VH-VL binders against q9h9l3. Designs and how they scored, part 88

Target 1, 176 residues: q9h9l3
Amino acid sequence: PRKMVAIDCEMVGTGPKGHVSSLARCSIVNYNGDVLYDEYILPPCHIVDYRTRWSGIRKQHMVNATPFKIARGQILKILTGKIVVGHAIHNDFKALQYFHPKSLTRDTSHIPPLNRKADCPENATMSLKHLTKKLLNRDIQVGKSGHSSVEDAQATMELYKLVEVEWEEHLARNPP

## First folded at step 3 (VH-VL)

Design p3 (framework fv_amlenetug)
Fold by ESMFold2-Fast, scan of step 3:
Structure p3 (fold): chain C 176 residues (1-176), chain A 122 residues (1-122), chain B 108 residues (1-108)
Amino acid sequence: as target 1 above (176 residues)
Amino acid sequence: EVQLLESGGGLVQTGGSLRLSCAASGFTFSDYAMTWVRQAPGKGLEWVSAISGSGDYTDYADSVKGRFTISRDNSQNTLYLQMNSLRAEDTAVYYCAKDWGRYSYGYPFDYWGQGTLVTVSS
Amino acid sequence: EIVLTQSPGTLSLSPGERATLSCRASQSVSSDYLAWYQQKPGQAPRLLIYGASSRATGIPDRFSGSGSGTDFTLTISRLEPEDFAVYYCQQYDSSPYTFGQGTKVEIK
């Protein structure tokens, strides 16, 4: 059986007015929620906006951060050939400058059965925080000091496990 | 061994222009943000300007905005400060300093040059 | 801008004594983004402390930094002859990156 991991990335603002999202932290957990990877990542360009309120990234984290090229190689070795779970995962893959096959990608922001269990409209895009509170009775992304990508990746895996059997069966019958 | 060597200072008249240079060696110049800090005779330190490792982003103290331009030539490992419309209050020793930050400015300054004196007279 | 005020302006001490230097910020400095520099006459400044309390490479352990928010301290536990100099605090939390006016540590 194919291995499954969950990923969550934090991005900082680079480029004009900080509008470009560049990878600054990545956390990857296995099926049981154990951390496989968690590193601060140094973008190869000027950071205009740390977006600390959301990213949790501060200047101090960048001093000993792993350069993007090296971090990317490490991350892709973990992701390649595995089922990768994330929330709004397109943003993470874009920041990694990486294409992951749709057949091996699971986006908890676009799984209708998950919304159904949360008593939300099946076609709505719900936040990770909302789904985690509704279905796991757990508060994540608390406060104004930024999000924990480890916490988010763990919550994402737990959410997927709630619908895994049903959703994998659906995908087998309706391949992306 | 990290070395920063400033040059281009001298005596200039009020309203004149001057270009300072800082030759860097001993580290990968393009990987680090750089800064200029000045010190008026007998006074304290004043941050003047910063530039990102790529040179694409710059910042300035309000006292020099519109008059000074920071730039860098990564192929020559050289930092510049173009000073225009000079005033008596710009009289100071100008230090070139390496930012601790990689690519981005806004960190402490871990290495400093010896400084170059700029005297503005009317 | 964040204004840093150092005190005392001058501290007259003898070798072997403890020096305690204060730096107060007009606004809270986030995440301890405060540095201390030493400057000897005719020389460029030298980084001593960053992140309010971390010693820079090559700095002797008699130098220590502490504090957070608006109140920061540099301590030199036992002054050596080479420690008589001017000391500046600097915040790197937000632009413009400002320095205190300096504290001169001089021989009594």
Scores: ipSAE 0.368, ipTM 0.781, lowest interface PAE 3.4, mean pLDDT 92

Design p30 (framework fv_amlenetug)
Fold by ESMFold2-Fast, scan of step 3:
Structure p30 (fold): chain C 176 residues (1-176), chain A 122 residues (1-122), chain B 108 residues (1-108)
Amino acid sequence: as target 1 above (176 residues)
Amino acid sequence: EVQLLESGGGLVQTGGSLRLSCAASGFTFSDYAMTWVRQAPGKGLEWVSAISGSGDSTDYADSVKGRFTISRDNSQNTLYLQMNSLRAEDTAVYYCAKDWGLYSYGYPFDYWGQGTLVTVSS
Amino acid sequence: EIVLTQSPGTLSLSPGERATLSCRASQSVSSDYLAWYQQKPGQAPRLLIYGASSRATGIPDRFSGSGSGTDFTLTISRLEPEDFAVYYCQQYDSSPYTFGQGTKVEIK
């Protein structure tokens, strides 16, 4: 089987009125939850809104941050050829300006068996916080200082592992 | 060595216009945000305007919003400040300064030019 | 806008003495978003301290910054002749980026 990683990105607001989401931190963990990558990333455009309450990112984190072009290269080397797990992962890939093969992508916000285990509607988009509390009995994204992308990536991998056997079998019979 | 050289200052009448230029050398100009800071004779420093490294984002002090426009030409390593509808209170030495932060403004100013004097009279 | 108030307005000291300059903010500033500049007559300002306490490149270790929240201090441990100048604090926590009115350190 292919190697598997989980990713979670934090975005800041750039562009007019801070409405564009630009990559400002990326965390990648392996199957066991060990950190493979965790860097603050400097967007190639001015940060209008740090979105600190959600992102946890402050100006101090940008001082020694890895420039976007360099960080993107490092991240893509880790992701290429692997099964990549994320929650609402299309946002992460959009921020990376990257298209990962659908056959190697696992989005925990769109896995019907996972919602079913959480006693939620199978086709609803549930938050990572809700699924983690319901299925892992763990509180993540606690407080007002922003989310930990490492914590979120680890939770995402653990959530996927709950349905991995069932979902991989489904995908083998119904290739995307 | 980082160098910033302002030009374009002079005497102008109230209601008039003036364009300041700042020639930059010694660093990759397009990688850094830039700012204009002014100082009225015998007074302290006042931040005027900032522009991102790409030029896509700008910010202004309330006292100059709608009258001043900051811009840059990264191919020529030059920063500009277009000043319109000038008032007596705009009389100051205008400094061009490099933002310490890469691409984004809102960090300390690590290098400054020598300034150019703008005098606005009736 | 955050208003920065510096005190005293003027410090009259002799070379070799310690200078202590205060900067007070009208509302809380993150300790990482306060800078100090030195300006000599007829010259542009020079960055001394950023992030409230970090010395800029090339700045002698006799200059030190401290403080957090609303109270910040610049200390010059032993004044050298070249240190007699005007000093400005600046917050870069939020736009507009404001400066204090300055403290003049002059020879007695």
Scores: ipSAE 0.006, ipTM 0.543, lowest interface PAE 11.7, mean pLDDT 89

Design p31 (framework fv_amlenetug)
Fold by ESMFold2-Fast, scan of step 3:
Structure p31 (fold): chain C 176 residues (1-176), chain A 122 residues (1-122), chain B 108 residues (1-108)
Amino acid sequence: as target 1 above (176 residues)
Amino acid sequence: EVQLLESGGGLVQTGGSLRLSCAASGFTFSDYAMTWVRQAPGKGLEWVSAISGSGDSTDYADSVKGRFTISRDNSQNTLYLQMNSLRAEDTAVYYCAKDWGYYSYGYPFDYWGQGTLVTVSS
Amino acid sequence: EIVLTQSPGTLSLSPGERATLSCRASQSVSSDYLAWYQQKPGQAPRLLIYGASSRATGIPDRFSGSGSGTDFTLTISRLEPEDFAVYYCQQYDSSPYTFGQGTKVEIK
């Protein structure tokens, strides 16, 4: 009954030596993998390092990018009241400067049954690309053009669906 | 049981070349990034080079860029390190290690080989 | 490049004692992408801790990791004879991978 979405964000480097991670793209998909939101986002600070090899962000993407404050408002409108699925999702929420309720958050990097299905240690934090390769037999984040946050969000939702029944039952018995 | 076995080390003269091999078994080799880490006698660990599961992405320490080339043969479950223009400071035990992920970074090295000694002398 | 500095360089202790090893990063390590490795004489390194605090498979409960950002600690609650070794911290957050210089835990 509660609506569910999956999110993935791309960050660029801002601040001294580009060490601060600032939101530069966000993709949100629904339960079926349909795109609800996908925008390039202009950080309020000067971009020092585009981290293009991983983020896929280039200078041209910033030309018509949505300013951070406006994008944040749009994104939060979509996330509010929904179960939000992500991978290492605390990084996405940090970049959004947002706290989503723990009871409505699903982090595929911290779901023991998912790691178990992938023959990985249950308590380990495994990458999205590894879990997707092991469980969906799909290569994501391939090549030198950077990651697709749409591809990552879709893969994340598909991974969660593999353990959804088991994990929701677990959470009902062990509320966070 | 995961096993990594390095070979190809030996004594080589300054300016020479060596190719190291690492034979992998006990896991699906093509699903994991691989790395080379070296250790000079009596010194600490120094990362040398990394390669993604497909081999499409590589990375190198500044000290070896332009001289060393990492590669892999997924059909033979073997990792390679081609070392050219060797210097005395390249003298070290060279370990191959398995990344926990398909791509480099974001994961530790979960399994290591026994190492192979490379001695560069003039 | 993130520089990791370990302290002390050498720690002389007896079996049964607690060992506390420090690792400091020159800049913040994201997502706790910090590992600890154990190396015994003549052997390859062995993964002990990853994600700053998670024990690797087969690692005894006496080993624990803690910390975040720039300050990390490895604790061995009660040293056993087989624990006397060199310990290295490593960050896997950003290129290039870097290791600390090592802390040697030796028999007093």
Scores: ipSAE 0.000, ipTM 0.472, lowest interface PAE 16.2, mean pLDDT 87

Design p32 (framework fv_amlenetug)
Fold by ESMFold2-Fast, scan of step 3:
Structure p32 (fold): chain C 176 residues (1-176), chain A 122 residues (1-122), chain B 108 residues (1-108)
Amino acid sequence: as target 1 above (176 residues)
Amino acid sequence: EVQLLESGGGLVQTGGSLRLSCAASGFTFSDYAMTWVRQAPGKGLEWVSAISGSGDSTDYADSVKGRFTISRDNSQNTLYLQMNSLRAEDTAVYYCAKDWGEYSYGYPFDYWGQGTLVTVSS
Amino acid sequence: EIVLTQSPGTLSLSPGERATLSCRASQSVSSDYLAWYQQKPGQAPRLLIYGASSRATGIPDRFSGSGSGTDFTLTISRLEPEDFAVYYCQQYDSSPYTFGQGTKVEIK
């Protein structure tokens, strides 16, 4: 696998009291940060809580949203066979109901060298916002209208590029 | 639309071999993991084996490990189950089923074939 | 492996009644990777519910799933004649895939 993409998903609350996280938007960018996919996604279950403060998703976005099953097929075709970068990416894969090979997965929330560069403990799980501010001197997830999954995916790719050489070398010596 | 058609079942003696086939149509076969699930007469469902879309990854139930081999021919849109060293307890209807994604686990089986009966006797 | 136990084994009801089927897992099912299938005599299973609570395409709204962790429920709000069948829960969280033993919903 020579190709690499970064992914970020937004979830809404479904199920009892809106406690279940269901996929409602997915953004995928290539190595240079160009958008390959960015769609609102209609969950198969009734949306109880849009979580708009964080997700940025509103009822109006659901009107022309792609049904979950169709969106999932499109997304998986993009991810298959590629190195996929994300932040706390297990949440994105869970929302997609998808198992990506660990050997092709890169989680910027669990890369010790990245934390070291940010002057954070190697074993700590730091937020995307914190790492982006410390290492890229950029503010993301600003304001009260929700996060941009495109912005988050782009920041995630840029963070990974800071440690790519070192981390790929580590993984070659210590296969997951 | 999506169709899965099993074949190759029949009567076979204990210790014998059979090869089951599942012909798939109506979807891009190589993009999806496939599975075999069996059901003994009057009993419940038992998962047997799974294979990734590319064919690079396989998994087996402990009861068939070392005796059964799952494989696929993506150029012919066909899934196979090679069954060796058959036992009486392998008697069942064998269903071919499509996983929702490229890799096993994390996915339900969204489409099932009609099944093919395998009867193992001495 | 995750063992799934369904209850009751048989549920005898009349058309128009509500059916409530239970599936209990021996250990927590991650990500709610639990499905429900319907099987009629002589037919292949049909996917009804996945992700514990999401209806599969084409499944009538009288079918609903709920639960998380180890306790899951399938509810059929108003039984139709075609709903009398055997129902299986299945986890797809971890190897090996496992199914419950089934609950038969039969006509009284």
Scores: ipSAE 0.000, ipTM 0.477, lowest interface PAE 14.7, mean pLDDT 87

Design p33 (framework fv_amlenetug)
Fold by ESMFold2-Fast, scan of step 3:
Structure p33 (fold): chain C 176 residues (1-176), chain A 122 residues (1-122), chain B 108 residues (1-108)
Amino acid sequence: as target 1 above (176 residues)
Amino acid sequence: EVQLLESGGGLVQTGGSLRLSCAASGFTFSDYAMTWVRQAPGKGLEWVSAISGSGDSTDYADSVKGRFTISRDNSQNTLYLQMNSLRAEDTAVYYCAKDWDRYSYGYPFDYWGQGTLVTVSS
Amino acid sequence: EIVLTQSPGTLSLSPGERATLSCRASQSVSSDYLAWYQQKPGQAPRLLIYGASSRATGIPDRFSGSGSGTDFTLTISRLEPEDFAVYYCQQYDSSPYTFGQGTKVEIK
């Protein structure tokens, strides 16, 4: 039943000059868009830059947030063995210190037929906001309060569903 | 002080096997992803494999996938690379390297071992 | 995979001169996830620059990095004798992590 999920993470800046993107929130939804996981996560390193305009993370969200090691264990238990859909998903896996199999990974920022449906160059990396507006006629990431990772994960799953049949057929003929 | 000390390199026949070790000290080993990078004689650097801090997640370059296995023993602060079905093109100095960022992966390698030479001959 | 191409292959200069090394990526590198390493004969690589332009701890200020997207540069403002080495760029945006083929800075 549940062999496909979508993930979206919010990152804050840690390390020198806030250069490192550390996990601060993760949302996972199932094929129908129901929330399976949504937690604020406490980075193990000092937060230099909350990146609030994009992440929606503020200092108060870190109070009682799930420690990184615990959250990572919970998240990996959900992802393992499933097809995982994300947008620029390599950033999420980077922050999780996790190597999901390429054969089970679907990145909506690198699916040529999805760009084609949006009248965008096939080899361009388009934002989730742009693709969602063009293909689903829906505005996401609206306002000054930062992004909702739940909203982003739901939009990502819906975008994938638009090309799922043709893309899965392509992958069956051309394994990664 | 962070230190990475490699061992296990040597001369091996085509089709043979070899296991490399990297002894780590000076940092909380289990919190950092580790990697192997190789360099063929007179050539540039090539990323080979990476492993998460807990050891539950691994990745490989296409050139070694199915032949090499990366692993770690966090109780002994040691990283391993098991190399099977060795080919002449696997001849290289193999470096152990530490990801600079704690708990994530794919950031620059801030510390490297001295390297261990693997020579594969027919 | 992102392919990094370095130029020139060899740069022959004298101490006190400026060295300018280029690294070009086949695809745009996100978030300035580009590093530079120095390697001397018989030694392991040493991290010089991360985030395209930030010096790693202990690296002298004569080393500077610049660039974004697909075009990156490492500059050594005034070469010291110890700076004659091979330099590698590396992208850490996406797996597999790739290095350029190297630029050798040698004594003229």
Scores: ipSAE 0.573, ipTM 0.859, lowest interface PAE 2.4, mean pLDDT 91
Fold by OpenDDE, second read of step 4:
Structure p33 (fold): chain C 176 residues (1-176), chain A 122 residues (1-122), chain B 108 residues (1-108)
Amino acid sequence: as target 1 above (176 residues)
Amino acid sequence: EVQLLESGGGLVQTGGSLRLSCAASGFTFSDYAMTWVRQAPGKGLEWVSAISGSGDSTDYADSVKGRFTISRDNSQNTLYLQMNSLRAEDTAVYYCAKDWDRYSYGYPFDYWGQGTLVTVSS
Amino acid sequence: EIVLTQSPGTLSLSPGERATLSCRASQSVSSDYLAWYQQKPGQAPRLLIYGASSRATGIPDRFSGSGSGTDFTLTISRLEPEDFAVYYCQQYDSSPYTFGQGTKVEIK
């Protein structure tokens, strides 16, 4: 029984077309939903698209943002040795330029029992917002101010907890 | 599996309005830009309008600017195209297309709906 | 806008033959942002190639894309019966993201 943390990252668009997703905020919560980390992060490249409605990131948030390399180090220290829970977590890891061991990763966007509980197709990739509404009867990612990565991380952890026992047993029988 | 299902097409008089919908499933809808592409009967493909994953950014072909409005409801996994002041040349099958790359439009489309026919008559 | 001109308009070939389709842009397409689609009658288009030369997932290796700047080519090395369709190129360098007028590959 390892310690679990949930992570959610917000990304902004960099590169010529703004299609490169660069880390701009990272939130990490523990099993109980307590915030372990929540920082705005400054990408090394020029931001072309803040994606504000989605990311919640504005230019003002970058004024005192933590440089990416420093933030990455801080985040990795927290994640090391933990079971990391996330939603479509491969995007977060990609933005972090870090890949957590598969055996210690839990992606709530790829847990068939979770989708089943939400009356969704087991093989579909459902949004965190939808699953949270269906299973937790909570509205997240509302309004025009953008997402809260802390809220999303907390929701992700709570969703996983609904299927934790079943899924951990499944993984034990079928290690990734 | 990714599913895109267009609806709302039909017969409308010149100057009329119509609202198309595209119901998406099988992927995280809000992560991807969406695009409308139309095809007049017996003709080629024409890019019409695109919207970013967040909905913050939109773009239109000159032929539809000021008349069409693209929007999306990410909570309902639905893409919309409000078409006003319709013209005969707007007659086409309208396809809903998922952009290949995440978040931004202006990329190839890896999934398409089967389309919905819009016929504008005088 | 970038105008894409495809040639030929119609290509009549037999199964097993090599098909070469051209797409010429009115101006240079940056970063090779050029895609190819296949469309069969009564069906939606299907993405074949992106980035001028990259095959989309699930696309057979008999399909290949090449070219840069203003001249692009789609090649079908050995035509299969299911390959007879209309093919469109599309640039996604700049808005509007225009399509070519299409090339029909028909059975001889």
Scores: ipSAE 0.046, ipTM 0.658, lowest interface PAE 3.7, mean pLDDT 92

Design p34 (framework fv_amlenetug)
Fold by ESMFold2-Fast, scan of step 3:
Parts: sequence; C-alpha cells; structure tokens
Structure p34 (fold): chain C 176 residues (1-176), chain A 122 residues (1-122), chain B 108 residues (1-108)
Amino acid sequence: as target 1 above (176 residues)
Amino acid sequence: EVQLLESGGGLVQTGGSLRLSCAASGFTFSDYAMTWVRQAPGKGLEWVSAISGSGDSTDYADSVKGRFTISRDNSQNTLYLQMNSLRAEDTAVYYCAKDWSRYSYGYPFDYWGQGTLVTVSS
Amino acid sequence: EIVLTQSPGTLSLSPGERATLSCRASQSVSSDYLAWYQQKPGQAPRLLIYGASSRATGIPDRFSGSGSGTDFTLTISRLEPEDFAVYYCQQYDSSPYTFGQGTKVEIK
C-alpha cells in the first residue's frame, strides 16, 4: 500500500494589483495528522496583497521564510509517490507549479460520498469549513485572523478517512 | 562585504533631468528589493522610491510620482533612478539602500550607500 | 499616510547618562513595523532597531526599543561618546514608508 499525506497551502497576491496567487505557506501532515512539513515560503516577487483575512500571513512571516525554489524541492520530495489528499487541491498544485498523478490525488471538494454524508448535493463544491463542521462536529477557520494551514490539512485528512474505504474501492473500479 | 556606491549626482537646472546609479556588490543583488531615500540639506530623511528584487513592482512617494522612475539591471548589479522635471525641492543627498528581507520592498534598510548630492538650481 | 512625530527635537546629555527618545504615529502601526536609525554628520544612516524592539546585528545592548500602536520609545541606557548623533524612527507598515523628523542627541 502507498503512504498518504494531506496538504494545505496558503497563497498571497503578487503581480499586477495582487492578482496572481503565489505560494507563501505549506503544511503537510501524515495519515495520523502529525506534521511532516510546515514552512512560510518566500515568493520570488513582490507581495502586493497578503490576503491576511484568509491566508493568516503577515509581513513578519516573510522575514525568514524559505525561498520558493528551496521550499518547492522539499515539498515535492515529500509528495512524490504518495497519495496526496487536499481540498480544492488543484490550487495548491498550481501554486507549487507541480503536476501530481491523478491516480494518487484525492480532492475532498470533489468526492460525492463525502457530500452525501454531509447532506449536501453530491456534485456541489462545499467548503472545508462546512464539511468539517457537519461531519466532524469541529469548527475550523474561526475568526478574522486567517486560516491555519496545519489545521486545514489535519481536517482534510480526517474528512478523507470517513470515506476512504468506499472511495478507494470506487477508484479501483473506475480508474481516473 | 556588502557595498553600495552611488554616482551621477551633480548640479542641474530646474526642469532638467539626471540619472543616478547605485553599484551593488557583496550580496546576491537580484534577491533583494532596493530603495532610494533622500535628505535635503539640514533636513530629515524622506523615502523616495522602491523596487522589488525582480523589478516587477515599483512604488513612489507622491512628491516624485510621474517624474522619477526607479529601475534595475540585475545582470550588472546596478540600481537606477531617472529623475525628470527636476524642481528646487528635489535638492538633496540621495542614498540607495537595501531592504533587509528578500524580494519584496517595505522592510527596514540594513545597508546604505554614502549618498550622492543632487543640487537643482534655476 | 502615517506621520511620525519625534520628541524632543534636541536632547542634551553627558556621557554615561540615559537617553529616552519618543516617536508618535498619527495612526496605529501594525505588528510593530517600526525601525530606528542612527545618523552621524556626513554619514549614511545605520539601522539600530526593527520590529519596534529587536536589535539589528552588531548593535550594542545599551540600545533598546519599546512600544506599540502609536507610541514608541528608543532608550540608550548609558551614553557612549559615539552615540551622540541624530536618531530617526521609520514606519514600514504602509506606503509611503515615512520617517520622523529626527531627534538630535548632543553632548552637554
């Protein structure tokens, strides 16, 4: 069996009017929720908008942050060959400038059985906050100080575990 | 050893133009945002302009916006300030300075050049 | 724009005395994004303190910064001859990155 990790990234706004999303923090946890990686990451361009309300990132976090090129290498070494779980994970992979095999990718925003358990439409894209509250009876992303990527990665892994057996069987019968 | 050496200052007439240069050595120039700070004779410090490490973002004080252009040549490790439509009020020592954090401007300045004097007269 | 007002304008002290310099902001400075610089005649400024209270590399421990929000202080616990200079505070919270007008610490 392959090992499984969960990832959550935070992005800041770079480029004209802060319109480009650049990686500024990445958290990776193992199957049990233990932290394997959690670093602030320095984009190779000027940060126009910290998006602090959502990212939790402030100017102070960038002072000693790991440069993008180095952080990317460290992150990809952890992800390669593993099943990677995330929520709307295409955004994380885009920020990492990375293509992970679809067969090893699990996106908790696109798992119909998970939505069904939460009494949500199977094909709707539900927020991590909503699914975590409904299915785990836990509040995440509270307040206006931004999200914790560690908390989000941990919640994402726990959500996937609720449907893991059912979804892995589905994927074995219906390969991507 | 980090060094910043300004050049290009001098006497110019009102309405004239001047280009300042700052030669950087002792650090990876392209990794750091750079800034220009000026000081009128006997007065305090005034931030003028900043540029990101890659040069993709710039910012200016309102007093120079539209007249001054900050730029950099990372292949030559050189920072520039193109000053147009100069006024008597632009008379100052111009310092180039390095932002202490990588890539983005808007952090304290950990290294400064010795400055170059620009005198604008009519 | 955030306006920084320094006081006093001039502080006349003898070597060995304690110097206390004030910097007040017209609006709150986020996350203590305030720095202090020292400038001697004919020289470029030198970074002393960043983040309101953190000493820059190579700065003697007699220099300390404190404060938050709108009220910041630079303290020199025991003045050495080389400490007589002009001191500037600077906010780096938001553009334009403004400086105070300076406090001159002079021998007397």
Scores: ipSAE 0.266, ipTM 0.746, lowest interface PAE 4.3, mean pLDDT 92

Design p35 (framework fv_amlenetug)
Fold by ESMFold2-Fast, scan of step 3:
Structure p35 (fold): chain C 176 residues (1-176), chain A 122 residues (1-122), chain B 108 residues (1-108)
Amino acid sequence: as target 1 above (176 residues)
Amino acid sequence: EVQLLESGGGLVQTGGSLRLSCAASGFTFSDYAMTWVRQAPGKGLEWVSAISGSGDSTDYADSVKGRFTISRDNSQNTLYLQMNSLRAEDTAVYYCAKDWERYSYGYPFDYWGQGTLVTVSS
Amino acid sequence: EIVLTQSPGTLSLSPGERATLSCRASQSVSSDYLAWYQQKPGQAPRLLIYGASSRATGIPDRFSGSGSGTDFTLTISRLEPEDFAVYYCQQYDSSPYTFGQGTKVEIK
């Protein structure tokens, strides 16, 4: 069995009108939900929009944040060679400037059996909050102070575990 | 200001090899991801390959995987595309282009070179 | 891979008219990671719009982008002579990055 981790990143707005998503926090948990990494990350570009309502990031978090280049190196050492689980994970990989092998990537926003269990259309992209509520009977991303990337990574791993046996069998028969 | 100049294009026989270069100036080259995009005569744009600012990450279109290699020399502000096992369908104008966002990878391309024509004959 | 389909293939209009160009994706494009480019004969493409709706530096305000998910639109509110060109959409949400086949805006 290959080792498995779940990742969730928080992004802030940089670039013109704050429309570019730049990495500002990353959380990685192991199969059991234990935190392996959780750091605030300083983008190399000026932050135009903290997106605090969603990211939970404020200017104070940037004071002792790990510079992007250093954080990226640390994160990639954890991800390399492992099965990486995430929700809409392409956004996290884009922010990390990293292409993880598709064969080792599991995106809970694109697993038909998971949507089926939630009574949702198999090919629809459902939010992490919706799937967690439907399948785990848990409310995440509560309130207006932003999301916890640790909470999101833990929920994502638990969601994947619900379909892990079925989905790994599918992938073994139909390799990406 | 920002300038990108491709070179190395020309006529090559099928199965041959060719190396394209893109000389960059007017920006901090190592801070920006770079890409190659090609356009066959009278056809649309096709993304070929991308490389991060540091050179640590690369990616390729399926049509060129195993045959083309993207690389960069940040000390000389130059981007390269090594093309091997060339086919007639590789005939195109090859553009180098700069990612618009500093320290990002896979964003839109704000500056493009003039292109260099590669013709592969059978 | 995400396939982008542009329509119409050719749009024949006169200066002063409004141009509306469509780009449809075979699957949802996340975070509005869609760009529009303009290409004139013999020239390299020029970035017009990124993030589905944000104008690139130096682009006139007659150009606007809209849409989300699978359906995107580029609008030129009042065509100028220099606007007759081929327009391409591009998604940069996932690798491989893909372009639409292009829409030619030509003089009627």
Scores: ipSAE 0.000, ipTM 0.490, lowest interface PAE 13.8, mean pLDDT 87

